# Ledger of designs, part 13: VH-VL binders against Probable inactive ribonuclease-like protein 13 (RNASE13)

Target 1, 136 residues: Probable inactive ribonuclease-like protein 13 (RNASE13), of Homo sapiens (Human) (q5gan3)
Amino acid sequence: MDIKMQIGSRNFYTLSIDYPRVNYPKGFRGYCNGLMSYMRGKMQNSDCPKIHYVIHAPWKAIQKFCKYSDSFCENYNEYCTLTQDSLPITVCSLSHQQPPTSCYYNSTLTNQKLYLLCSRKYEADPIGIAGLYSGI

## First folded at step 3 (VH-VL)

Design d6 (framework fv_pamlectabart)
Fold by ESMFold2-Fast, scan of step 3:
Structure d6 (fold): chain C 136 residues (1-136), chain A 122 residues (1-122), chain B 107 residues (1-107)
Amino acid sequence: as target 1 above (136 residues)
Amino acid sequence: EVQLVESGGGLVQPGGSLRLSCAASGFTFSSYYISWVRQAPGKGLVWVGEINSDESSTNYAPSLKDKFTISRDNAKNTLYLQMNSLRAEDTAVYYCARGSYFDWLFPYFDYWGQGTLVTVSS
Amino acid sequence: EIVMTQSPATLSVSPGERATLSCKASQSVDSNVAWYQQKPGQAPRALIYGASTRATGIPARFSGSGSGTEFTLTISSLQSEDFAVYYCQQYYDWPLTFGAGTKLELK
């Protein structure tokens, strides 16, 4: 069990990929409160992340996008690529917090392209999500 | 099925101390937030405080923070409430109540014990 | 703290009638509201959570609605076992707070 989590393919696969999407019991306060609660139990940091993204697609399908990781995203200091396909994504957005004791999240299910962070230029592995692509 | 059983209530003199217990069965006790809620005779419900699954976090009603302490023993499936400097206004039935597992970050109470009466009187 | 205000304090109704109970929060609690039923000498029982979701085993005649600051519990076609005190509770922020209760009594 690793208490401190770092950005990388292992953590990305564990925290940001959920396929097929798990159903939470009726009456649960959204998908994200369950997921973020689980993540808080695994992390030593008690901060509430402002935004977290979860992709609902097989790892092999996501991994292929980093084959063409030819751009560099300077604000993340990582290589990146825009997915050519829209993917089903849950957006977990922080609505209310009283750190370290509480984090409330809104769960929004959407289907759109995203900017994927890749471990290197060309023939790389996914390591994170830089953001969602909007048409406007 | 889920069961919570409170014990330790009784008559105590003003200024005295008392320790309540709540024995849990029928669920994985170590996975839940548990709260204490009190109710004075003929009055409404008042939240006392809560403790998280591994005892690393406790929260209390501001008026009770300095006189009540919540603890738990996950090996014994038991929750405790240590009550100090008791006054007549602390006379109430004390309930333990389980926070919802999948909404436990801010719990509603899906199961309650039957309560134990604490009477503070001389 | 967030103050929960319930109205009316007492509601007199007959079996088979519809009862509507109100709960108002002093600030927005989104839908983080639960409703409990309590009979004399008994522990409270969860009825509704998330403002509108029935707890497991709760009859369909109980329904909840509302968001933000205004919440309602409705009991359609009252049964004799429904005469009790009903409490609303917010679990949006600490300290957790309850309304003062609405007593549902036989007309």
Scores: ipSAE 0.000, ipTM 0.512, lowest interface PAE 13.9, mean pLDDT 80

Design d7 (from r6 with heavy chain Y103I V104L W105T S107Y; framework fv_romlusevimab)
Fold by ESMFold2-Fast, scan of step 3:
Formats: C-alpha cells, structure tokens, sequence
Structure d7 (fold): chain C 136 residues (1-136), chain A 123 residues (1-123), chain B 108 residues (1-108)
C-alpha cells in the first residue's frame, strides 16, 4: 500500500485554512492539540506530522496569490508563489508523542509571508504550504 | 509492484566514463523524485542528490558537481547517473532510490531502492 | 553540514532488545527514517517518520525521536536481524538528505 499522500485544494482548504480562528476548549491544552486531533480523523491515518501550518484568512484572499503562480518548487514538484502580504498563521510543532495514539503540539501564532503551493502555473488554486519566508 | 532495476556492474580504467541506469516500473514515474546514493567499500551510505522526474531538473549534494550528471529518459521510465573522468575513489556501489515530493504534510523516506550497481575503477 | 552520529556496532543476544541510537542537534524537530542493509543487498526501509512501519515490517521494530537522539528499537531480536542500520533525515537548512554512519548489529 502507498503510504504517501497527495493534497489537493479541497484537502488544503479543509486542513490548513481556519478563518475566523476557532477556539478549542481548554481540555485540549491549546489550539494545535485540538486541531490535530480533528485532522487525524480526516487524514485517514494516525501519524504525527512534525509541523503543520494553518492560515487564518478567507479562502478568497488566499486564492488570489496563486493567480500569479509563476515559480516552480522542485522539492514539492508543484508550482509556488511567495505571498506578497504577511498572513496570520498558526505553526503547530510536534512536542512529543506517545506511540501509537497521542500527539502533543505547541501552538505559535505569527504573522509572516509564506510560500504557497499552487495547482498549476497562473490562475491556479492553493494546494499547500511549502514554508515560511524568513525575510533575509 | 514497484521495482527499480539497475544496470550491471562496470569495470573501468581511470579517466574513463560510466553510465549507470535505473529503470522504474509499477508506479507513475513522474510522481516521485529519484535519488542517488553511493556506498564506497566498507563505508556507509552517502546521498549524492536527486532529480525531479517531472521537470528533469537535477540537484547535486556538495562534492558531487562537475563530473556527476543525473538525467532522465521518461519514455522508458529510466533515470541515469553518468560519471566522467573516473578516479579510484569513485569505486563504490551506486543505488537509485525513490523519494517523495513534499506537499503540505508530505513524506521524505526512500521507500524503494534499486539493487545497486558496482562500479570498480582500477588500472 | 548537519551530522548524524551512530555507534559503529551493537551486540545483542537472541530474544533480547537491541537499541540503536542516532544523535543529531535538535534531531527531534526532524523526521527520522531507518534502513536495514544486509551484506550484498540494497537497503530496506524499516521505520519512517520516527516511528511508523512500512507494510511487511514486524512489530518488533519500533522507533522514537526526541531532543538530540532518535532510537531504533528491535525487540525479541532474531538472527535474521543481523545487518547494518542507517538513520536518515532531510535537513531543510541545506535542502539535503543526511545519513548516519551506520551501526552493525551483531546477534550473538
């Protein structure tokens, strides 16, 4: 069985866009623990990804960035673009896991430009996040 | 099922060139990157670089520039490694290995490997 | 650049548990993969993403990764587990894969 996943725009919308940002009950011990618990059910597997990004902006605003998707990100094998605007983003970083059942995440809210993965060259849909822009 | 089949062993003299091929089957060739890994006698695994099978663009690790060339023939789902101006220190087993493209929460493991091609450089 | 450190060898009696370590600066923030290589054979993926097993790999194989050390654990070791074991990460700072030096597991 193939253990790899392909993420399309529908999955990206479901797993990485959260606007307006929801509040999880305190029993979840933070935003990312609540979100990642939900996502394990939706992703059809129980792995604990090391990092996950969530954008807190309306889908229409995010779609505009892939209108000008003229770069290609070799390590993702997808078209990509740097957002011209900083976006509110939660970074979920894996702190610890108790195999096989539990993942524990730190939640960091930040405002940064990021590299969006796009479904094709120009006039495309967002399908993922390649990384955050460091501003060097 | 997924298979990576490499060309046979090579015995070459210093200064010659060699081309090692890796034929993929059992999956869509362009959906996965092809990596090259070297293992010198008695030594560990050393990553040489990868080639994007969709674009044909190669990326080389430090130390594997100039004499080493990654290429593709997509019509036969084959990736190739060419080494020019062979030196004794190029004596090694060369492996191709399938790797993923990372997308959102992608994976980075090498899940299938070729059987290896022994290249021996001696005078 | 980034360096992964493994012990050159580990010895274990049949039926006991072997632990092979892979040291790296802040390796817990990276995903670690483990390969088994028997003499004259190509490497075989035995653990990916710290602790996941490919189909066909026995549950005796497990992994962990936190802080500066990742560990491959093989419980109930069998003679057939004798091999070299390599850890591997993707280093996003250099956009390179990095392998550890390998550990020879001897079953006595």
Amino acid sequence: as target 1 above (136 residues)
Amino acid sequence: QVQLVQSGSELKKPGASVKVSCKASGYTFTEYAMNWVRQAPGQGLEWMGWINTNTGNPTYAQGFTGRFVFSLDTSVSTASLQISSLKAEDTAVYYCARGPYDILTGYYEFDYWGQGTTVTVSS
Amino acid sequence: SYVLTQPPSVSVAPGKTARITCGGNNIGSKSVHWYQQKPGQAPVLVIYYDSDRPSGIPERFSGSNSGNTATLTISGVEAGDEADYYCQVWDSDSDHYVFGGGTKLTVL
Scores: ipSAE 0.013, ipTM 0.668, lowest interface PAE 8.2, mean pLDDT 84

Design d8 (from r6 with heavy chain Y103F V104W W105S S107Y; framework fv_romlusevimab)
Fold by ESMFold2-Fast, scan of step 3:
Structure d8 (fold): chain C 136 residues (1-136), chain A 123 residues (1-123), chain B 108 residues (1-108)
Amino acid sequence: as target 1 above (136 residues)
Amino acid sequence: QVQLVQSGSELKKPGASVKVSCKASGYTFTEYAMNWVRQAPGQGLEWMGWINTNTGNPTYAQGFTGRFVFSLDTSVSTASLQISSLKAEDTAVYYCARGPYDFWSGYYEFDYWGQGTTVTVSS
Amino acid sequence: SYVLTQPPSVSVAPGKTARITCGGNNIGSKSVHWYQQKPGQAPVLVIYYDSDRPSGIPERFSGSNSGNTATLTISGVEAGDEADYYCQVWDSDSDHYVFGGGTKLTVL
């Protein structure tokens, strides 16, 4: 659906793409603490996701990977593709929670290939990240 | 094994320039930021700034803008610090130290350091 | 500018416990790292992220961080522990790493 694709791609762009990487926000202990606070507000979600990925690359570079999205990721019920090259990625990992509202994250920056979720088979837009490529 | 090897000591006159190099080995150079730390004789450690080894973009601490330039030669996994218009107060040991290549990794450690380069500025 | 305050010196007898403090406004909200520097040598990371030890650092070294004070604790102090110790944090307000002034540990 067009509406679903528009919302999915827009949310992915705003919540998982950060290029050039924004400086550490004041008042937060770590990049991910600031980003995850913003993300939860945008999604109206009180949950603390255990893991979140942020790609530090231009949107155009990311979009091209979904041009050949011919695989299906069953666990996400979406088409997917493995990126051709490693990308700079921040991994936000949940460290601890102070209920009801506070989530605390560790930030780790790495360069890895990843599985992108795509809005449809071929000529699609990125809508999420299924996971990181584990290697050989 | 991870190593950071710095260039040899320098004796310079006021007004001269100096370039200190730091050659990395034993890891993927672009995975970590390179930090510069100064220690004047008998004084403590002072952070000068860092350079993103993936992008080449330097960030300088407030006292180190202007005369100080961080640069890279990624083909030889080397970071360099250049100091222009040297003053007596620049006399110090200069260290390079690898850290997370951003300051938001949740780990702000400098786990490997160069051996230090002594720069002496005297007339 | 954010400032970390360390005592200039701490003296302990061999086998006793040394405690080196690092004071900073709301330092408990920051990650504190500790470095050991022996004369003529580069610093060595001994504690990172408040309380984690790098591989090769003895179990005798531990750290804590709460409120306005972080502490490096060295139990069963040995003569080889004589060194200057520095605490360090990332200050998000200034986007700078900040070092404490250093503490000289003397083992009698």
Scores: ipSAE 0.000, ipTM 0.514, lowest interface PAE 14.2, mean pLDDT 81

Design d9 (from r6 with heavy chain D102Y Y103D V104F G106S S107G; framework fv_romlusevimab)
Fold by ESMFold2-Fast, scan of step 3:
Structure d9 (fold): chain C 136 residues (1-136), chain A 123 residues (1-123), chain B 108 residues (1-108)
Amino acid sequence: as target 1 above (136 residues)
Amino acid sequence: QVQLVQSGSELKKPGASVKVSCKASGYTFTEYAMNWVRQAPGQGLEWMGWINTNTGNPTYAQGFTGRFVFSLDTSVSTASLQISSLKAEDTAVYYCARGPYYDFWSGYEFDYWGQGTTVTVSS
Amino acid sequence: SYVLTQPPSVSVAPGKTARITCGGNNIGSKSVHWYQQKPGQAPVLVIYYDSDRPSGIPERFSGSNSGNTATLTISGVEAGDEADYYCQVWDSDSDHYVFGGGTKLTVL
């Protein structure tokens, strides 16, 4: 049980939560280039993800959005919920690549409501982000 | 080895119903979504929708609601497509295709396809 | 509804390079997958996530995706590459898969 929670919640915590927001060394051109370099070191593949979201809020606040979530996101095969509050978020979007493995990202800091993935496999703890609230 | 094997061709009259089956083997059935794709004669691929093999809940693309029903029998790793009140425009090859459940890091590609089931609707 | 646009046909001589385009609004922000369909056969995945190849697909097949255009490139084209090619994306705004109209590659 604890192992399942560690895999789901810990990965999300490590890769998508950054609070308080850190500053990367001068060697990096912007927030996302530093973060994405770190993340690629933690992932199996050297691929450049097109988009990545980072939430700048305390973990305990994020966990509460997933408690008693009843909505199910079929495409993710996981429970999901819309955050009631807008959260400060950095959107890392892929700008360009220089082969073989260099990825360059734009960093956009914004306030957004999110659709959080709340896996029943991990006691409804957050395990990912299903998307941004479109607001149509 | 992963395989998706579909039922044989069908010749039906307008107003009849047809059920196309897709039997999966070589993997854990509930770990992948099953998609349905239609191809009318001489036309391109058209996504019809998918069924969550873990929950049994279907999602239909616009234009495939009402007469089309996705179902599954997990005990035999089989997904099925039923078309009721058949019309001439339902004449097509119907494919099942395995797709991953969306996650933040990985794929939506259809890596394995059934061989296709030809449904012909004529008077 | 999101729409992917492909040219209906592309002709290429054996040994030359074929380029098949897939146009979509801001398609560079999406992940593009490509399928090959030979007459009477089911489609076969040849490129996924813009540029990755499944095991068994020759290195002659490559892909790219930026801005409003994704491209499937087949170098050193062989007669056996003659087929219909389809691009595909997941449209997260509608939670639906979208296929392009298909491109018939003719090897003359």
Scores: ipSAE 0.007, ipTM 0.625, lowest interface PAE 9.1, mean pLDDT 82

Design e1 (framework fv_ontamalimab)
Fold by ESMFold2-Fast, scan of step 3:
Structure e1 (fold): chain C 136 residues (1-136), chain A 123 residues (1-123), chain B 112 residues (1-112)
Amino acid sequence: as target 1 above (136 residues)
Amino acid sequence: QVQLVQSGAEVKKPGASVKVSCKASGYTFTDYGINWVRQAPGQGLEWMGWISAYNGDTNYAQKVQGRVTMTADTSTSTAYMDLRSLRSDDTAVYYCARGPYDYVWGSYEFDYWGQGTTVTVSS
Amino acid sequence: DIVMTQTPLSLSVTPGQPASISCKSSQSLLYSDGKTYLYWYLQKPGQPPQLLIYEVSNRFSGVPDRFSGSGSGTDFTLKISRVEAEDVGIYYCMQSIQLPYTFGQGTKVEIK
């Protein structure tokens, strides 16, 4: 039963990979407000995640990191690996809500190594981001 | 070690076609793209196009579009550039050079080059 | 197409002296990923070009530390702190932020 892996990989590709990075219409105040509005529509929920990461790199480049996952991230109950190289990432951080259906985000562009969640230990697909590496 | 080995020199008449090969070794061929760059005698470098060894996608410089075809054979780790309707101003050294396909991390543009293939177009 | 302009076109250097080459692009080479897609190559006589510097300032494997790259946006510089005989050749800058990839016209470095 590989359905969890297939769904996780498809959602990660759709919601957390944006390459080349798109520009949202004038009606949005910043990149993350446009993206998070789109994502909430796709996920059919009204929750405002506190943080969301978007990688600006081609899918093939990201898939290579999950060829071998040398770690298991207990907090996520998934295999994980630290990327060998820094990746261009937008960090979407929740600023405030008004009303419960409206979310406002700050957009921060950074170039950072990250902990990537993988669907299995070997020859796997990326399914999420556990966090950014802050090695200093 | 990464190595790109090109086919030997060619002498062609105007209107003919030339097919140059570039054999890759020392890395996973399908993880990278191959660029083709030419250099006319005493002149600078001119990009001609690239091909993805992963999916065969190509992009050609406008100046040669319609006359060039780039292919890659994954079973032999060899890239090819076929240039048709040759003119005297196609006389150049033709280089293949490794580049990222679909942005491979840890990869650089034109990080390894073939030794070059001299193509002379004369009557 | 992005136009890459190098200055000077030729440079004659006494061994052990520094050399500096400028490269200017017709538009910014900074991408939305925070990287600047500017590269430097050296073509020694009778050889194919070889990568020296990637992403403005990073030395490629095996490149001596006397080579350094700097710059941002549209203005870039390659410096050789102490030119040696083996550094003779033609230096090219190149951009890969958009197709077609384009090179500067080249700077010939010769020993006096």
Scores: ipSAE 0.000, ipTM 0.509, lowest interface PAE 17.0, mean pLDDT 81

Design e2 (framework fv_ontamalimab)
Fold by ESMFold2-Fast, scan of step 3:
Structure e2 (fold): chain C 136 residues (1-136), chain A 123 residues (1-123), chain B 112 residues (1-112)
Amino acid sequence: as target 1 above (136 residues)
Amino acid sequence: QVQLVQSGAEVKKPGASVKVSCKASGYTFTDYSINWVRQAPGQGLEWMGWISAYNGETNYAQKVQGRVTMTADTSTSTAYMDLRSLRSDDTAVYYCARGPYDYIWGSYEFDYWGQGTTVTVSS
Amino acid sequence: DIVMTQTPLSLSVTPGQPASISCKSSQSLVHSDGKTYLYWYLQKPGQPPQLLIYEVSNRFSGVPDRFSGSGSGTDFTLKISRVEAEDVGIYYCMQSYQLPLTFGQGTKVEIK
């Protein structure tokens, strides 16, 4: 992490990057149940997001993909790029919830390319994930 | 070729400390964890703890918490297990074993083991 | 702690005959990531343990195809289709579903 990171990049680093992956979640059943509980507390929000992506790679390896953004993702109103390398990712998908306090997630470990949101067109920082590359 | 080479046998008196080393070669040391597993004479295997070679994060078995410290020196690709306040029931062969850093990339638990270090605690 | 229980404690096998070892966990080893964190190791006399099977049924590199793992939930089996002299030793199952990592008590396999 760098103090000069933009707010969006700092949030992305905190909420969507976990490297090396924490493999022994204390007190939780499975990776995503622990992580999503932590994130909800950090965001001051009790809502259960339907899906969340976590990248298991060092920040420097991810940051380089935003050196040049070849696209603009209209639906996010942000610059975006497809990672040229497949990255190790955990997909946290909401299985069910018992409002207001309980969320239950499935954890899916995968290795694939993704659409990364970047803070600007050149020499930018990653600020989010638009989605996973489906090859279609 | 992946190898884990441990330090030689130790004979200690009760109350002493022992520091066992485990030198890794043939792979990127910081991409994996090192586990420590011991085996008392004629007994089964007992997990003692785990250390990440990347950031030095550790997890210790409750039975040895407070007496054990695990460290890793990335410049020499060497992991260490320091066990203090030795008792006769600490007499065992101590093994280091490579573990996954990430279950995606290293699904194998203990895929390579050191040769073992015999630690004898006697008065 | 998760308790791992192996049966039998010892097994004597005629060369070329099959052998079967059972391992039972005190709770399910199926993680929310879809994997089952059960492993099998062989410790030959005077040697460190060696990995045979990872995640229930996958053979580790160099492990002969006469070894196979199966099972689900809490009940697991290691089978050797035709036991050879080099297969003698103590077999351990292990779970890495939660800390602390725990081993079964071991099954000694000997040749008759």
Scores: ipSAE 0.000, ipTM 0.526, lowest interface PAE 14.7, mean pLDDT 81

Design e3 (framework fv_recibokibart)
Fold by ESMFold2-Fast, scan of step 3:
Structure e3 (fold): chain C 136 residues (1-136), chain A 123 residues (1-123), chain B 108 residues (1-108)
Amino acid sequence: as target 1 above (136 residues)
Amino acid sequence: QVQLVQSGAEVKKPGASVKVSCKASGYTFTDYYMHWAKQAPGQGLEWIGEINPNSGGTNYNQKFQGRVTMTRDTSISTAYMELSRLRSDDTAVYYCARGPYDYVWGSYEFDYWGQGTLVTVSS
Amino acid sequence: QIVLTQSPGTLSLSPGERATLSCRASQSVSSDYLHWYQQKPGQAPRLWIYGASSRATGIPDRFSGSGSGTDFTLTISRLEPEDFATYYCQQYGSSPYTFGQGTKLEIK
């Protein structure tokens, strides 16, 4: 498990929240290829993450889920909570890569509950996504 | 319409604390982050940290970690920055500035600034 | 942290001349997160150019921004007296958010 992929609240809302959902730039095949290219530039990172989640909901709605975290996710060493509502999510899954810098992603749009990582037990900010409720 | 109004100038002794306020108007206070920046006399700008007015969550520049505390009062749309254990090199104008909250494509700038608060630390 | 280096530190020109201000980042910054602010003595900074090239509301078209990656430029095509000020570039791509040291544009 890649604990280093957890991101702080600031990075989380910038890299994992996209509302309203933007159109991918011309020249990219699909949403995730455009988004992941942009994110690698922004983070100054040439890695091809195997999976990335993007939530298409306003930050305020997402942030409210971390008002109280009833669980602790030991493998992330962070508090976590299951969203009460299903959220519109794009799942970016690495399909293949061509060395050294090219990454190719599949884009899957779903509506699912997910486990949010929260910065503390009470009155916290979302800092990452531990996974989808039904998995993918 | 959007305004950020800061508290007045302060003169403090070394070792004291100072608390600067920033009152927001003309927008929904909880919809934007509030940032704080320092500008020493004749010097450039230095980011101190940010607060999410909705949650109260904060993120500080490591250079100020341990001496700075940011808070807010949503009932009066006011953000606060407290700097403790003041030193001579804390003499500066301190600014609050509004930053983005919700992810909006192409909106990442500090679009409105307070007028600044001069804090002088002298013995 | 990303270090922004502005050059020159001071630029002495006359009204009517063209000004070119440089901002160089220690590592790549997305254009969306590179902004310019104007500051006059005794005043707060004011947003001038956002996203490397977009003028803020009310900013004259003689101002233009350009650049990508590590090299960004603010250009003033024909200086007016009110343009003499200090200009700061800023990155909002990664915490801690940083500013350049500023370029002071002064009357020759």
Scores: ipSAE 0.000, ipTM 0.512, lowest interface PAE 13.6, mean pLDDT 81

Design e4 (framework fv_recibokibart)
Fold by ESMFold2-Fast, scan of step 3:
Structure e4 (fold): chain C 136 residues (1-136), chain A 123 residues (1-123), chain B 108 residues (1-108)
Amino acid sequence: as target 1 above (136 residues)
Amino acid sequence: QVQLVQSGAEVKKPGASVKVSCKASGYTFTEYYMHWAKQAPGQGLEWIGEINPNSGGTNYNQKFQGRVTMTRDTSISTAYMELSRLRSDDTAVYYCARGPYDYIWGSYAFDYWGQGTLVTVSS
Amino acid sequence: QIVLTQSPGTLSLSPGERATLSCRASQSVSSSYLHWYQQKPGQAPRLWIYGASSRATGIPDRFSGSGSGTDFTLTISRLEPEDFATYYCQQYDYSPLTFGQGTKLEIK
């Protein structure tokens, strides 16, 4: 199995799936500030990502969406699928930065369909989110 | 004490634009979202959207997308909502309301409201 | 969007009676994000119950909120004259934020 794909799936699970929803520790002004601080530490990176998505659903439910992924998303060089159902999602959006290490985020809860990136190497595991479905 | 004070009533003609202000005091303006809601005469409440006063980032209800613009001025702790291409069914009281930065911590919803601004759209 | 349906639309009762107001969501809403507001004519709404069951500061003990999932209830154990107003439920679990159409409590 490709090690990069395995690492991608593991990172997706730890950084983008939180079920049931957890309140992050004192010292932060909200969920996303706690999560993004943890994520920066784990990634060993001082970057302030502009946006990050967290799905609040069981891993097994999310894995099932990828079992029928048959579309290819060229921008990401991965297979992808639109979730058939809306999922509860937290959107972490960058508010402002204070150098050298401080990133401040807003937390927004939403419920919508999203485009999952799916590994086609053996397990068809979810490895990322390409975006949220914004259509009507 | 926390207070939200809105601008006074306005009368506009169809097709015009209106800009309502909401001046905050008694708390750190950049630590809470500012929401806007519409209430037509004799009707219920409808959420228009929100602005993060810290970043200026906005999120609008799709029903108002393309006609509403929310802004703020942090130097005077004031939020603004501009509604363009006014129609007769835009006649309503418009409220600003303070909301939590993070809904996951959600002990409080809209804990403080402005007094409301009546906007009348007529010929 | 999540539709909140309040029933009844108008509830006519006398002081001293018990009032039960219903709010039904088209989709499950976390109790933490379901709130109730009271509004009197000519006034802005006021936060009354937050997180389905917690009374806001200064709200009398006769008011209680309950419910989970799609069914939420606001109960007033013994109506006082000042309680006659319109009550709105609201969810902020999902975007866009939505309110119910309101239940008007009026004197019989």
Scores: ipSAE 0.000, ipTM 0.527, lowest interface PAE 13.0, mean pLDDT 80

Design e5 (framework fv_mogamulizumab)
Fold by ESMFold2-Fast, scan of step 3:
Structure e5 (fold): chain C 136 residues (1-136), chain A 123 residues (1-123), chain B 112 residues (1-112)
Amino acid sequence: as target 1 above (136 residues)
Amino acid sequence: EVQLVESGGDLVQPGRSLRLSCAASGFTFSDYGMSWVRQAPGKGLEWVATISSSGSYTYYPDSVKGRFTISRDNAKNSLYLQMNSLRVEDTALYYCARGPYDYVWGSYEFDYWGQGTLVTVSS
Amino acid sequence: DVLMTQSPLSLPVTPGEPASISCRSSQSLLYSNGYNYLEWYLQKPGQSPQLLIYLGSNRASGVPDRFSGSGSGTDFTLKISRVEAEDVGVYYCMQALQTPYTFGQGTKVEIK
């Protein structure tokens, strides 16, 4: 279960968009540790996601990508589209867990295209990120 | 300085086609979305088409959807509007405009405009 | 489509006096990010339109401080604190919240 699929566009805005990029309190070790700690507390979820993406762009700019979804992502059961423009993204990748409920993340800032999950095929809102575009 | 220069406006009969061009200079063309806005003689402004910076997304109002096609050539700093099945009500001065800004700005729709090129559709 | 309605449509003004133009939208232009997607444009006689105000209240580069935009949601105002001869022209509001982008019908400001 992906919370981004279930919850919808307002939670995607809250959990996956941060523009301008905010600095977290000095007590947190890095951007992602602050963000992921806040998210887990807010969602009352003890799980440590292995990866989480944060887009640093205005909602209006991101919403435009879901104007038309050219694909359907079967594994998410949602429409999806590749952003044709690169976006500034922070990748939060799980480094380790010391206690079962303690999560430690690495923060990587990058600028690349991504696959957005959209609520409908046309005139839709972004509801999640399926993945980043890779030259693999 | 930013410059947008339109060309291609002409007198054409209803049902015919016409292609407008816009030559851009003074900025990095590939960083901006681009648009066409028209103004019928003595009337107000009407948005006609928008294309994203990459050219991957295009947007139209219902009045021109299926008849007009906006396109761009980033290597040539050029914007185009292919107008098919022209109607008398398409008669207007057609402006090339810079914008919307991509994701970093997200604030303007049309911050610079060209001089316009006149399209007259009459029998 | 979002309908944009301006008033007045004609505004004769004495030089040096203030002027005010209203713009109303058929639906809220206040987005979830806190911005009002409303712009003001000026078209001087025989010239191309030029951007005056973006995101409801921000003056575009080079626009004199006598111009100000205010309002939120569905009701917006453009004010000119002291009208000068160079301010003559047609003023348009535009919503940029969603496609199709729509303009108001225009307000002609002229010196009386």
Scores: ipSAE 0.000, ipTM 0.526, lowest interface PAE 15.5, mean pLDDT 82

